# Designs tried in a protein design chat: VH-VL binders against q0atu2. Part 20

Target 1, 119 residues: q0atu2
Amino acid sequence: MLDKKARIRTSREYRNVFEKGKRLSGRFLIIYYVENALDNNRFGFITNKKIGMAVIRNRIKRQLRAIVREYQGQVKNKHDIVLVARAGIGKSSFEGMEKDYIAIMKKAGLFARNANKID
Below, E stands for the ipSAE of ESMFold2; O stands for the ipSAE of OpenDDE; V2 stands for 0.75 times the mean of E and O plus 0.25 times the DockQ between their complexes.

## First folded at step 1 (VH-VL)

Design g1 (framework fv_recibokibart)
Fold by ESMFold2-Fast, scan of step 1:
Structure g1 (fold): chain C 119 residues (1-119), chain A 121 residues (1-121), chain B 108 residues (1-108)
Amino acid sequence: as target 1 above (119 residues)
Amino acid sequence: QVQLVQSGAEVKKPGASVKVSCKASGYTFTDYYMHWAKQAPGQGLEWIGEINPDSGDTNYNQKFQGRVTMTRDTSISTAYMELSRLRSDDTAVYYCARDYSYFGESGFDYWGQGTLVTVSS
Amino acid sequence: QIVLTQSPGTLSLSPGERATLSCRASQSVDSSYLHWYQQKPGQAPRLWIYDASSRATGIPDRFSGSGSGTDFTLTISRLEPEDFATYYCQQYDSSPYTFGQGTKLEIK
């Protein structure tokens, strides 16, 4: 899974990203992102009650972490990035979530040019 | 600031029903799921079920399905758990607990003080 | 349902010693949904470690959690008298959510 140091863990750190970060919306995901003063990226994941029951939210968080882990080497360094799952994500396939993540990260300028292994 | 305050102890006869309340304060009641758990005397914890206080949707442990009903009243920020057709092995402390799955923290972060329900003839 | 088995059932140690508490799952549990609770006699449980390894607010740094898959561990590096309690692990990965049977930590 993602290293502990690659995860946003405190409410204060999440609030900082929401308040100072840029926002970009995809089909199933919203990302909030801000440059950090660290030597690495950190990711946060939010699956709120609009998605559904805890079992669905937990599945989505697990799948999103797996997607982020797979592509972490392609993300521009020194960013705090929070992924917020949109209500419709519960109906998406794993591949659908993966495609949305790649598209939104490219649009945000957070993926290095030609870094996507799928393309 | 966050508090969950449960109703007082109850003594019931076998076959009766009991309804336990859990009044929330210090946060937006509809923003977090509420769970209920059972702890028989000298035993561990057993999950009963959960309710989405915004929609009223519930999910119950199959073991209690058909005997448990969870509801809420958003106007007074109170959740309820009703257990019917009581048996002696329902004697336990019942807890409500908030599901905090937001801003990077998760788990049942605040618990009510517990309600002792005694079922005896 | 996922069964969580804690060991030992009772652990008797002296202050200053290291305590290691085990929680084993009958099937794989994502560490993000494995939590630990402390419960003292007559009190409600209190969230202690969440997401297998993150200390809840106010929990001393002598407590640490680790593990993945089916094996999870709660460690107390230097036991204090106030650590006398029962510790429960919980999986929140699959409904029905389940707790282990608990490990009772006793001061010798």
Scores: ipSAE 0.015, ipTM 0.665, lowest interface PAE 7.2, mean pLDDT 87
Fold by OpenDDE, second read of step 2:
Formats: C-alpha cells, sequence, structure tokens
Structure g1 (fold): chain C 119 residues (1-119), chain A 121 residues (1-121), chain B 108 residues (1-108)
C-alpha cells in the first residue's frame, strides 16, 4: 500500500486537484494532476458506483494502487495526481489498466526522463 | 462557472412526446453523469434516470422505463430527456442535475432551472 | 427501492429557533450516499448537505447533518429568515436514487 504521505486523503485536497490541475483522459482512466508544494507526490483514487459493486470498486482501487506503486519512483516529483476510474474499467484487465496509466502519464509528461519501466 | 440551462416550457396533448434539453457549461460535460428529476406541482422530487455523457449509457427508474429516453450531444454539451406517451400526471417541472461523483458521493451539485411540461387535453 | 420518509411533513417555527428534520430510510443507507437539498418556491433544488454531514459550498455552519443506517437528521441551530424552505433528503446508495417526500419549514 502507498504510504500515507503519498496519498491524497481529504475532499479539499481532491477538489484542489480538480480545480487547479490539468486533465487527461485515457481509455480507462482520467488523470488530474497539479504541482504541489511538497517534496513528494501524492496520489488519489476515485472509483464511483458506476463501475460496479463495492467489491469491484475495491478491486479496481487496489489494482490502481498497485500500478501507481509500481511506477511511483519514475514519476516526476512534487505532484498531486488523482486517478479517476472510468466506467469501462470494470471490464478491463490489469494489464490494460497498466497500459492506459502509462500512456496517460507519458502524455502528461509526468514520467522522469530516465524512467526505465514505462515501455 | 458551472451552468445548466434547460429548454423552455412545453404544452402537450396526451399521447404526445416531449423532449427537454439541458445545456451544460463551465465544466467537462462528459466527466459527470447527468440526472433528470420530476417534480409535479406542489409535490416532491422524483428521480427519472441518469446518463453517462461520455458513453451514452443510461439507467432509468423503472417507473419511467419504456417511455423515457435520455440522450446527449457531446459536441454542444447538451443532454436530452424525451418522454413519450404523455399523460396528465406527467405534468411537472423537469430538472437536469449534474452528479458530482468525482468524490463518489457528493450528490447533485448543480441543477438546471427546470422545464415545465404541461399535459392537457 | 429504498423509501425515504421525512418528518415532519411541515415544520412551523420562528426565526431564532432550532429546527430538527428527520429522514428515515426503509433500509440501511451508507452515510456517504445520503444527501440533503433545499428548495424554495419557484427555484431548483440546491445541494445543502452531502455525505450525511458535510455542508455544501456556501452553506452556513448553523446547518448540520448527522445520522447513519436508517436514521438521518438535518439540524438548523438558529433559524434565519432565509432558511424557510422545503428540504429533501436523497439516497444515492442504490438505484433508483430516491428522494424523501420533503419537509416544509415554514415561518410561524
Amino acid sequence: as target 1 above (119 residues)
Amino acid sequence: QVQLVQSGAEVKKPGASVKVSCKASGYTFTDYYMHWAKQAPGQGLEWIGEINPDSGDTNYNQKFQGRVTMTRDTSISTAYMELSRLRSDDTAVYYCARDYSYFGESGFDYWGQGTLVTVSS
Amino acid sequence: QIVLTQSPGTLSLSPGERATLSCRASQSVDSSYLHWYQQKPGQAPRLWIYDASSRATGIPDRFSGSGSGTDFTLTISRLEPEDFATYYCQQYDSSPYTFGQGTKLEIK
């Protein structure tokens, strides 16, 4: 699991990202991202009821956290990043989610230049 | 600023159809589900259904199933609700409302001004 | 479907008094999916309380929401003239996303 310091927790923090950040849409994910004043990145995860029952939402959230954790060290620092699960994600594979995440993050220019796990 | 602007009042005969529009602005239209609610004169609110503006997927209250059709035109950020086979008890103000579900549970945070639909012979 | 029953139907009070509005659900509702709306005559509803206890933007702190399970409450500590309106609770826990029948808060 992501460290507490690496997570967006409050509605206020989420709202700040939505209001001040940039948005990019992928096939299964929408990413909102904004620079923060911290020395670390924070990630937020949004799974609404539309993607399925609670057990599904929790699964998706767990999978997204796993993906984010896997590539966390390759993401540019000082960003708040919120992952919003799109409705179709419930039918996606883990690999599909991962691929979408990588694609969006690349498009956003959020990976470090020396990142080696993003191909 | 977020705004939902609905089409004007309608007067219809029983058996006819009505299509109400809801134009959204001030936010990414496809990111939020759009809901519709009915409020008969002097009565409470009734949920009609929802639409995912991105995919076009809908979910209707069974009470209205078979008579309601929700659509959207993403090019103009407009949602539509069509109600067919109108009857007198369809007379009501109809509202569109944005579902602020980015937090998963934040309710309908913006509403259209409402559209009065009157069904009378 | 989940039926939300609000009580009382009408509440007559004077400015400065405390108002307590009840919303009872026919089955348990996750507090995260219980919301309150305010509506005045001729106007659209306005989100007032979300997640059972969170005030929407711009809502005065004299308003508070509480409850869990099947019993939820909206409280106005000291009524202001502008607070007199109809209040609806709503559940977003399961489809259809039903509303309560409303409590009309009117001035005595």
Scores: ipSAE 0.089, ipTM 0.772, lowest interface PAE 3.4, mean pLDDT 91

Design g10 (framework fv_recibokibart)
Fold by ESMFold2-Fast, scan of step 1:
Structure g10 (fold): chain C 119 residues (1-119), chain A 121 residues (1-121), chain B 108 residues (1-108)
Amino acid sequence: as target 1 above (119 residues)
Amino acid sequence: QVQLVQSGAEVKKPGASVKVSCKASGYTFTDYYMHWAKQAPGQGLEWIGEINPDSGDTNYNQKFQGRVTMTRDTSISTAYMELSRLRSDDTAVYYCAKGYDWLSEYYFDYWGQGTLVTVSS
Amino acid sequence: QIVLTQSPGTLSLSPGERATLSCRASQSVDSSYLHWYQQKPGQAPRLWIYDASSRATGIPDRFSGSGSGTDFTLTISRLEPEDFATYYCQQYDSSPYTFGQGTKLEIK
């Protein structure tokens, strides 16, 4: 999932997503996303100093990567997606971040809807 | 270009305090954490702690907690590390290092030249 | 705290040879938080490899990093005279951030 090939790593790649992509804000997260010409999805993560010390920011980044990995199979293929943590994320629970991620991905049209019970 | 310039070597007696400075240039001082590390003669590197230059918030390695204090002066883009109640095993080169924590990366991208602190009677 | 163990402590080789340096963590470290630094005598450490396998700016392609979980490796395919130095691995995954004890690469 979050194999090196599935990660956005260079400043140039991040700028491409910010400049050409669409933006959607959630409670604790902002996503920027754009369709790519690759065979897979790539994810980037940004946590700034307003969130807290490096130990807190690294914990948040690690937790966000775990959430993204868990739901990777539901994300529409061929997208570059950057998650930007908002200042308030330091006060959220893991469950709160997970719920916010699911909500914004569904609203962006990047997540499949849950299937109904079989008739 | 990014540059970190540290204060000169110091010789202190056991029980004294030492305050090392690290002057930053070539980037926005308040945008990145500043870290400090210790290297005793012939030994490896040991992380001491970090400071957020914007807020002044600090996080210290528990091994140094109670003896180390990190501060900064944003008007002159300078970070400080003060180590108190010095012991002979505090003799070491002390480094400041700039954190890089944007664009999915967390590492020490630039380092100061080091400050030798010698603790002797 | 995460303990990083580097092996060997000293590696004696000649220019032109291949070097393989190991770094083992006491618990799993995300590769995005494992980095390598080079240090020469009398000098400050310099960022060499970040995120386990990405070369820092200006680092020659004879250097490569690999690994995940608890096992990480720094490889130098063909040693040049300027490569003889001490290399430290470092984890930024959790506080306190820790370094390995270093592998000293010396001329035979």
Scores: ipSAE 0.014, ipTM 0.626, lowest interface PAE 7.3, mean pLDDT 86
Fold by OpenDDE, second read of step 2:
Structure g10 (fold): chain C 119 residues (1-119), chain A 121 residues (1-121), chain B 108 residues (1-108)
Amino acid sequence: as target 1 above (119 residues)
Amino acid sequence: QVQLVQSGAEVKKPGASVKVSCKASGYTFTDYYMHWAKQAPGQGLEWIGEINPDSGDTNYNQKFQGRVTMTRDTSISTAYMELSRLRSDDTAVYYCAKGYDWLSEYYFDYWGQGTLVTVSS
Amino acid sequence: QIVLTQSPGTLSLSPGERATLSCRASQSVDSSYLHWYQQKPGQAPRLWIYDASSRATGIPDRFSGSGSGTDFTLTISRLEPEDFATYYCQQYDSSPYTFGQGTKLEIK
């Protein structure tokens, strides 16, 4: 289960991911990911004004958290991962976001080998 | 221990505005969404909206869109809900509720004691 | 929006009896987002069951939640006097995060 310690919260933490991490772009998401020295994964979420009004940004953020939660147990350990929502995500369905997340995470090789909720 | 303490009862006339406060303690205020709910006398609960205390971003129930404004003061861990253009059917107990989300369960784990708002001519 | 319909509206039972409360959703709801709250007159709601089947802290084991999809149930195996209250189901699946209209469990 993810809790507050599983969140990227500070600007410093975000900068570290952006500067040292790898970047992959999907249709609706861009992920930045880097190994951390912790025993757990941390996730960050960026939903800037390009996404839309606050209502939309909040919705997207919530949906992304839900998606990350759903697959949290299948992600390789010791990673900081930042999800950046792309402008078009506001018009996407939840399923579309989920598919994009899965696809990009697979491409990044961030799913564990024994992941069973993929595909 | 988590506590949400709301402001006292309000009596307003139709057309007026009311601003209810909710002071949070016992947890990091900016880490969780704050929600507001309405409960008319003898009726059920109705979700009004939510605010991200960190960013100030809000999401309102369309039913209240245009009349409700949610804000927060992070320096005192207090959330506010303002309802304008009050009408008789706005008479209700209003609750703030802490959202438990952020990659975990999604529910309201703590509630304020409620604030009665009475709208009468 | 997702409409949650609870049944019955009022349930009159005696202590010691079994209570079964239903919550039906207008569309499928992830069980992780279906919750129950208890409310007594003059008090704020209190989280009772979360994730459809998990008891909140301090909730006795005579309470149980079950269900998936569109049908969820709150069961009280043997009613105690303090159990008589109104119970609301709530979904956090999608905005607006709606509540059921409630089931009032009253003493016969």
Scores: ipSAE 0.018, ipTM 0.675, lowest interface PAE 6.0, mean pLDDT 90

Design g11 (framework fv_recibokibart; at its last look DockQ between E and O 0.04; V2 from the best seeds 0.00; counts 0 for: pae E 8.2 > 2, placed apart)
Fold by ESMFold2-Fast, scan of step 1:
Structure g11 (fold): chain C 119 residues (1-119), chain A 121 residues (1-121), chain B 108 residues (1-108)
Amino acid sequence: as target 1 above (119 residues)
Amino acid sequence: QVQLVQSGAEVKKPGASVKVSCKASGYTFTDYYMHWAKQAPGQGLEWIGEINPDSGDTNYNQKFQGRVTMTRDTSISTAYMELSRLRSDDTAVYYCARESHYYDFTGFDYWGQGTLVTVSS
Amino acid sequence: QIVLTQSPGTLSLSPGERATLSCRASQSVDSSYLHWYQQKPGQAPRLWIYDASSRATGIPDRFSGSGSGTDFTLTISRLEPEDFATYYCQQYDSSPYTFGQGTKLEIK
């Protein structure tokens, strides 16, 4: 599970990432990311009403957290990263979300080479 | 300031229908899902269902399916819950509640004051 | 559906004492979707703790939440008079979203 320490929690912290961070769009995900002054990475997740009902948004958020958790060891340290789910994500598979996450993180230069799953 | 203001108490006979309103203010009504919950006297809370105020899409707890209907009127920022074929065990306080869906928090951040519905013979 | 069982049903304590409230789920619940609400007589519930351990805005630091899987706890380190209320846990992990039966904190 993602530690509470690894999560962005406040609206001020989210705004900082949006205002000062870089943005990259994938097929199902948008990431905003900025270097932080901490010893660890923090992740935030946004799923809005355009995705669908709460049960669908909760499923998507849970799946994204699982993907992020799986690849934690591949993420370069000291970053705040916000994942924003695009409207079409509700039609994607878990594998599709995972592939999109890997691709966008590599493009951002946030992944070490060859992002392998941590089993 | 976010506020949810519900309609007043109702007394109904078994077999009747009741329609409770929940008027929202202080935010963009169509940006947040609205939920409804039931609290019978001396009991805990029971989730009834949800509505997307933008699309009108609904999802109901199977226990109430077939006799609950949720609607909204975006022109007056008001959500409605209608419960039909009332029984004595429908006597309860009914609450509307707003769902927060931005950031990583999802839960009921603002609640209406509640509407007491009494079903008596 | 996931059943949440709270214990004790009533907890009688005095101001200054520590309170520990339990919430047990019939199935595993992602802690990110377990929340606690406080309700006083004649009032609507108010969000108190979200994501099992995060205090909602304005909630005093004497309140803490913990737990994962099927066992969750709300702790009040030193009771104040205004803390005597009923507390409900809720899972927002799977539909239908369910609440516990509540634990009523009452003055001894």
Scores: ipSAE 0.119, ipTM 0.737, lowest interface PAE 4.6, mean pLDDT 88
Fold by ESMFold2, look of step 4:
Structure g11 (fold): chain C 119 residues (1-119), chain A 121 residues (1-121), chain B 108 residues (1-108)
Amino acid sequence: as target 1 above (119 residues)
Amino acid sequence: QVQLVQSGAEVKKPGASVKVSCKASGYTFTDYYMHWAKQAPGQGLEWIGEINPDSGDTNYNQKFQGRVTMTRDTSISTAYMELSRLRSDDTAVYYCARESHYYDFTGFDYWGQGTLVTVSS
Amino acid sequence: QIVLTQSPGTLSLSPGERATLSCRASQSVDSSYLHWYQQKPGQAPRLWIYDASSRATGIPDRFSGSGSGTDFTLTISRLEPEDFATYYCQQYDSSPYTFGQGTKLEIK
């Protein structure tokens, strides 16, 4: 579970990332990201109805949160980042999602040598 | 603004069927799952099932499996729930509820006004 | 299925008082799928708190939610006349999705 301060919560916050942010696509994920005015990163997660029933979408969202938490210390600070699950993600393994996340975050230049410290 | 308008109250005999409608407006009907819930007199809420209005795929609470059928007509943005082989403990208010998917949560953000179904001899 | 038990069943208080409503789950619920609804007589439920602690649009800040695991709380810091209603917690973590039996908050 991601810390409450590290989560994007409101529709206005999500719209800001979509409207002002950059977009990169991977095999299973699309990320949108923009600098924020905070001293920390925030993450949001979108799993739409085309992925499957709510139980499946909830499982995917939980898995993505776990992946993000595992690597959050390596992410450059002061970014709002939204992960959007692509339609085919329901057929992916946890490891497949994890590899895709690492690849697109690296391509985006969001991993830093000295990632943000935990707490 | 999102609205869900349900069909009117029904009085049915045991063994009959009832079909409740839920007409959606103010949003793209096929983009959001529709759920149905039951509230018996003096009792809490009980989830019946869900439908993806785009594909027509359904998932039912096992308690209602075999007696409930959820359908939709996308041309008029309307969801339906049919409950068959009615018995007296099916007397309740039935709600449709839209699932939100844009916030980082899954829950019911808009509800219909409810449809009272009374099963009486 | 996950059983949600709310306490107390009825809470009788006056405007201006603090209300604390409890929701206990039979097994752990991810707080991202624990929600609260308000329902007044003759009305449909309304989403009030989502993700255990986030207020729905237009909900005043005197309402706050907290908790994790099996124990969740809805707090109203200073009751207004409009706050007297029944409140339900709901889990959306696993199917079947379940609601608590409700806490009726009534005027003393």
Scores: ipSAE 0.008, ipTM 0.659, lowest interface PAE 8.2, mean pLDDT 87
Fold by OpenDDE, second read of step 2:
Structure g11 (fold): chain C 119 residues (1-119), chain A 121 residues (1-121), chain B 108 residues (1-108)
Amino acid sequence: as target 1 above (119 residues)
Amino acid sequence: QVQLVQSGAEVKKPGASVKVSCKASGYTFTDYYMHWAKQAPGQGLEWIGEINPDSGDTNYNQKFQGRVTMTRDTSISTAYMELSRLRSDDTAVYYCARESHYYDFTGFDYWGQGTLVTVSS
Amino acid sequence: QIVLTQSPGTLSLSPGERATLSCRASQSVDSSYLHWYQQKPGQAPRLWIYDASSRATGIPDRFSGSGSGTDFTLTISRLEPEDFATYYCQQYDSSPYTFGQGTKLEIK
C-alpha cells in the first residue's frame, strides 16, 4: 500500500484536484492532476459501481495502487494525482491497465526526463 | 431516498468507550466521505473527523486525536465512530453526515438523526 | 484553525421581516467551501446554502447567501413562520473543519 504521505486522504484534497487540476482521459483511466505545495506526490483513487461489483472494484484498486507504486519514483514531484477508473477496466488485464497509465502519464508530462521502464 | 440511520442512545461511565454506527442507504456508500460532528447540549456543532469509506483513510480533529477511531464496513454500508476514555464533557448528540468527494461537492447534504451519548458517574 | 464567528447570537424578528445573518472568518475562506445549515430543536442540521450562495435542493428563493473572503451573509427576504431556527455557517477550506457558534432566529 502507498505510504500515508503519498495518499490523498481528505475530501478537501480531492475537491482541489477535481476543480483546479487538469484532466486527461485514457482507455481505462482518467487522471486529474495539479501541483501541490509539498515535496512529494499524493495519489487518489476513484472506483464506482460502473466498473463492477465490490470484488472487482477492490481488485482494480489494488492493481492501480501497485502500478502507481511501481512508477512512483519516476513521476515528477509536487503533484496531486487522482486516478478515476473507467468502465471496462474490470475486463482489462494488468498489463493493459499499466500501459494505459503510462500512456496517459506521458501525455500529461508527469514523468521525469530520466525515467526508465516507461519506454 | 438517501438515508443515514444511526444507532440508539448510549449511557456510559467515565473512562468507558462508546461506538456509534451510521448505516447508509439510497446511494453508493463509497462515493461519499462520512463526517462526524458533536453537539453538546444547548451548544453548537463541532467537527470530529472524516473517513473515506472506499479507502478507509481518516482525518481527525486534533481535539479528538488519540481518542477517536472511525471505521467502516462497506459490505453493509455502515460507518462507525468510537470514542474512548469518555469524560463528562463528551456528553452530546453525535451526528454522521455525508459529503461527496467526486465532482458534486455540495457540503454535508444528508445527516443522520443523531445519537445521544450521556457520560455520567 | 479557522474560527467562524456568527452575529448576532440571537435575532428576534416577526414574520414578514427581513433577516440578515453574518458569518465572519478569522482568515480568508474560499466561497466554495463555505456552507450554511439550518437546525430546529430536536432535529439534525440540514444543508441550506452551499458554496456561499447556492441554495440546496428545495430551499425557497427567499433565502440567499453572499460574501467572500472573511465575510459571509445569509439573508431571508421575508420571514415565514417555518424559518425560525438556528443557522450555522461552516467551512471546510482547511482542517479542522469548523462551524460558527450559530445564530438563533426566534420569533419576536
Scores: ipSAE 0.862, ipTM 0.940, lowest interface PAE 0.5, mean pLDDT 94
ESMFold2 (binder alone), look of step 4: mean pLDDT 93; pTM 0.938
OpenDDE, look of step 4: ipSAE 0.854; ipTM 0.936

Design g12 (framework fv_recibokibart)
Fold by ESMFold2-Fast, scan of step 1:
Structure g12 (fold): chain C 119 residues (1-119), chain A 121 residues (1-121), chain B 108 residues (1-108)
Amino acid sequence: as target 1 above (119 residues)
Amino acid sequence: QVQLVQSGAEVKKPGASVKVSCKASGYTFTDYYMHWAKQAPGQGLEWIGEINPDSGDTNYNQKFQGRVTMTRDTSISTAYMELSRLRSDDTAVYYCARDLGYEYSYWFDPWGQGTLVTVSS
Amino acid sequence: QIVLTQSPGTLSLSPGERATLSCRASQSVDSSYLHWYQQKPGQAPRLWIYDASSRATGIPDRFSGSGSGTDFTLTISRLEPEDFATYYCQQYDSSPYTFGQGTKLEIK
């Protein structure tokens, strides 16, 4: 689980990222991201009914949080980042989601060349 | 750190009004909705309504509509719930709770300690 | 408008036993809006499980939540003395937001 301070919590904060942020699409994920005025990164996660039943959406949210947590040390500081799951993500493997996350974060310029898991 | 502190217990007569306060600290008061809930003695929880502390907009459970008014004072980070025309079945502990969300999911965290309102003649 | 019905109303068990608490909704509830709170006598409710299955900060791993649609469950794998309390499910899918009537977990 991500640290409490690393989570986007309010509808206002999500709205700010959507309105002022940049957007990049991957195979299974879309990210919206904007620089913040804090000393840390914050992450938000959106899943919708097109992904599948609630049990599938809950699994996807848990897996995405785990991926973000494992790679948080590679993310450039001072950003609010929202991950939006695309409809096809429900058929993806954990490895597929992880691969997509790394690819889009690198494309956004938010990720180091050597993406290492936090250990 | 983050806490909600409510006003003390009140004893009121039928027909009177009561105004309960909820003072927030440890976070930006205007960034989160505030909820109010009722718990009659030995019973479960019942949602009364919510207020947006930034705009002052409210949404009340129809069951309390017409008798409840929610307000806030942003200068002192305090929310208020006023219940009018009190009846004996309004005897209850009243709670305020912060609306906290993650991934557009919302839950109540933290809760205030509760305010006992007793309505008796 | 959504009614949450919890069963059993009272569950009498001993420490070390497994507890299973049910919450059934009158209409389908997205699991992202189904939450559980624990309340002890004289205290305010405390968030326990959110989004049907996610443990709140500090909640022991013996607690788990599951379910979707209209049928949700809170499970305690091995009861500890401090777990005896009333548990409420709540839906935030549709206004007015509603709570179940509670399941009181009590010592035999």
Scores: ipSAE 0.005, ipTM 0.537, lowest interface PAE 11.0, mean pLDDT 85
Fold by OpenDDE, second read of step 2:
Structure g12 (fold): chain C 119 residues (1-119), chain A 121 residues (1-121), chain B 108 residues (1-108)
Amino acid sequence: as target 1 above (119 residues)
Amino acid sequence: QVQLVQSGAEVKKPGASVKVSCKASGYTFTDYYMHWAKQAPGQGLEWIGEINPDSGDTNYNQKFQGRVTMTRDTSISTAYMELSRLRSDDTAVYYCARDLGYEYSYWFDPWGQGTLVTVSS
Amino acid sequence: QIVLTQSPGTLSLSPGERATLSCRASQSVDSSYLHWYQQKPGQAPRLWIYDASSRATGIPDRFSGSGSGTDFTLTISRLEPEDFATYYCQQYDSSPYTFGQGTKLEIK
């Protein structure tokens, strides 16, 4: 699991990202991102209860966390980033989800130039 | 600013159908579920159902299942609620409301101005 | 379904007084999914308190929410004339997403 300090945890923090951040939409994910005043990145996740049963939601959330964790070291510093799960994500493969994440993060220009795990 | 604007008041006979519209503006329509609620005269609020504007997927309150149909037109950021086989106790103000939430919370905000539907013989 | 029961049904008070509104759930509700809305006659409901204790944007600090489990409370420390309205609690914990029957706060 992501370090607590690397997570957006409060409604206030989420609201700040939504109000002040930029938005980009992928196939399975929407990201909101904004610079923060910290030395680390923070990630938030929105897996709406309406996506599916609790088992599905937990799976998706777990998968998203895994993806974010995998590429965390390659993301530009000092950003708050919220991932919003879109419809259909419950039917996507992990690889598809990962691909979408990479694509949208690239489009956002959030990966460091020296990132080498990005296809 | 985020705003939901609903269609005007309707007067229907028992057995007829009514279709209420809810036009969204000020935000990305497909990013948020849309809810509908019923409020009979002088009564409280009752949840009717929800729609995912992105996929069109719906979930209805069992009480209204079989009579309610929720749809959307993404090209004009508009959600629709149709209620069929109307009866007198369907007389109420109907509201659309945007689903808003974060990782650990979800609520309705904002609400449309409401649409009065009167069912009378 | 989760039934929310609000009390009292009507609360008659004067400006300047303290108001305490109760919302009781038929089963435990996560505080993150308990919300309050204000509604005035002829108007749509408006989000007032979310997550049981968080004030919505623009809501005065005289309003406060508290509670957990099955018992939740909305408190107005000092009533202002504009505070007289009907307040509804709502749970988003389980479908169907139910509302309380409302507490009408009226001028004494």
Scores: ipSAE 0.044, ipTM 0.727, lowest interface PAE 3.2, mean pLDDT 90

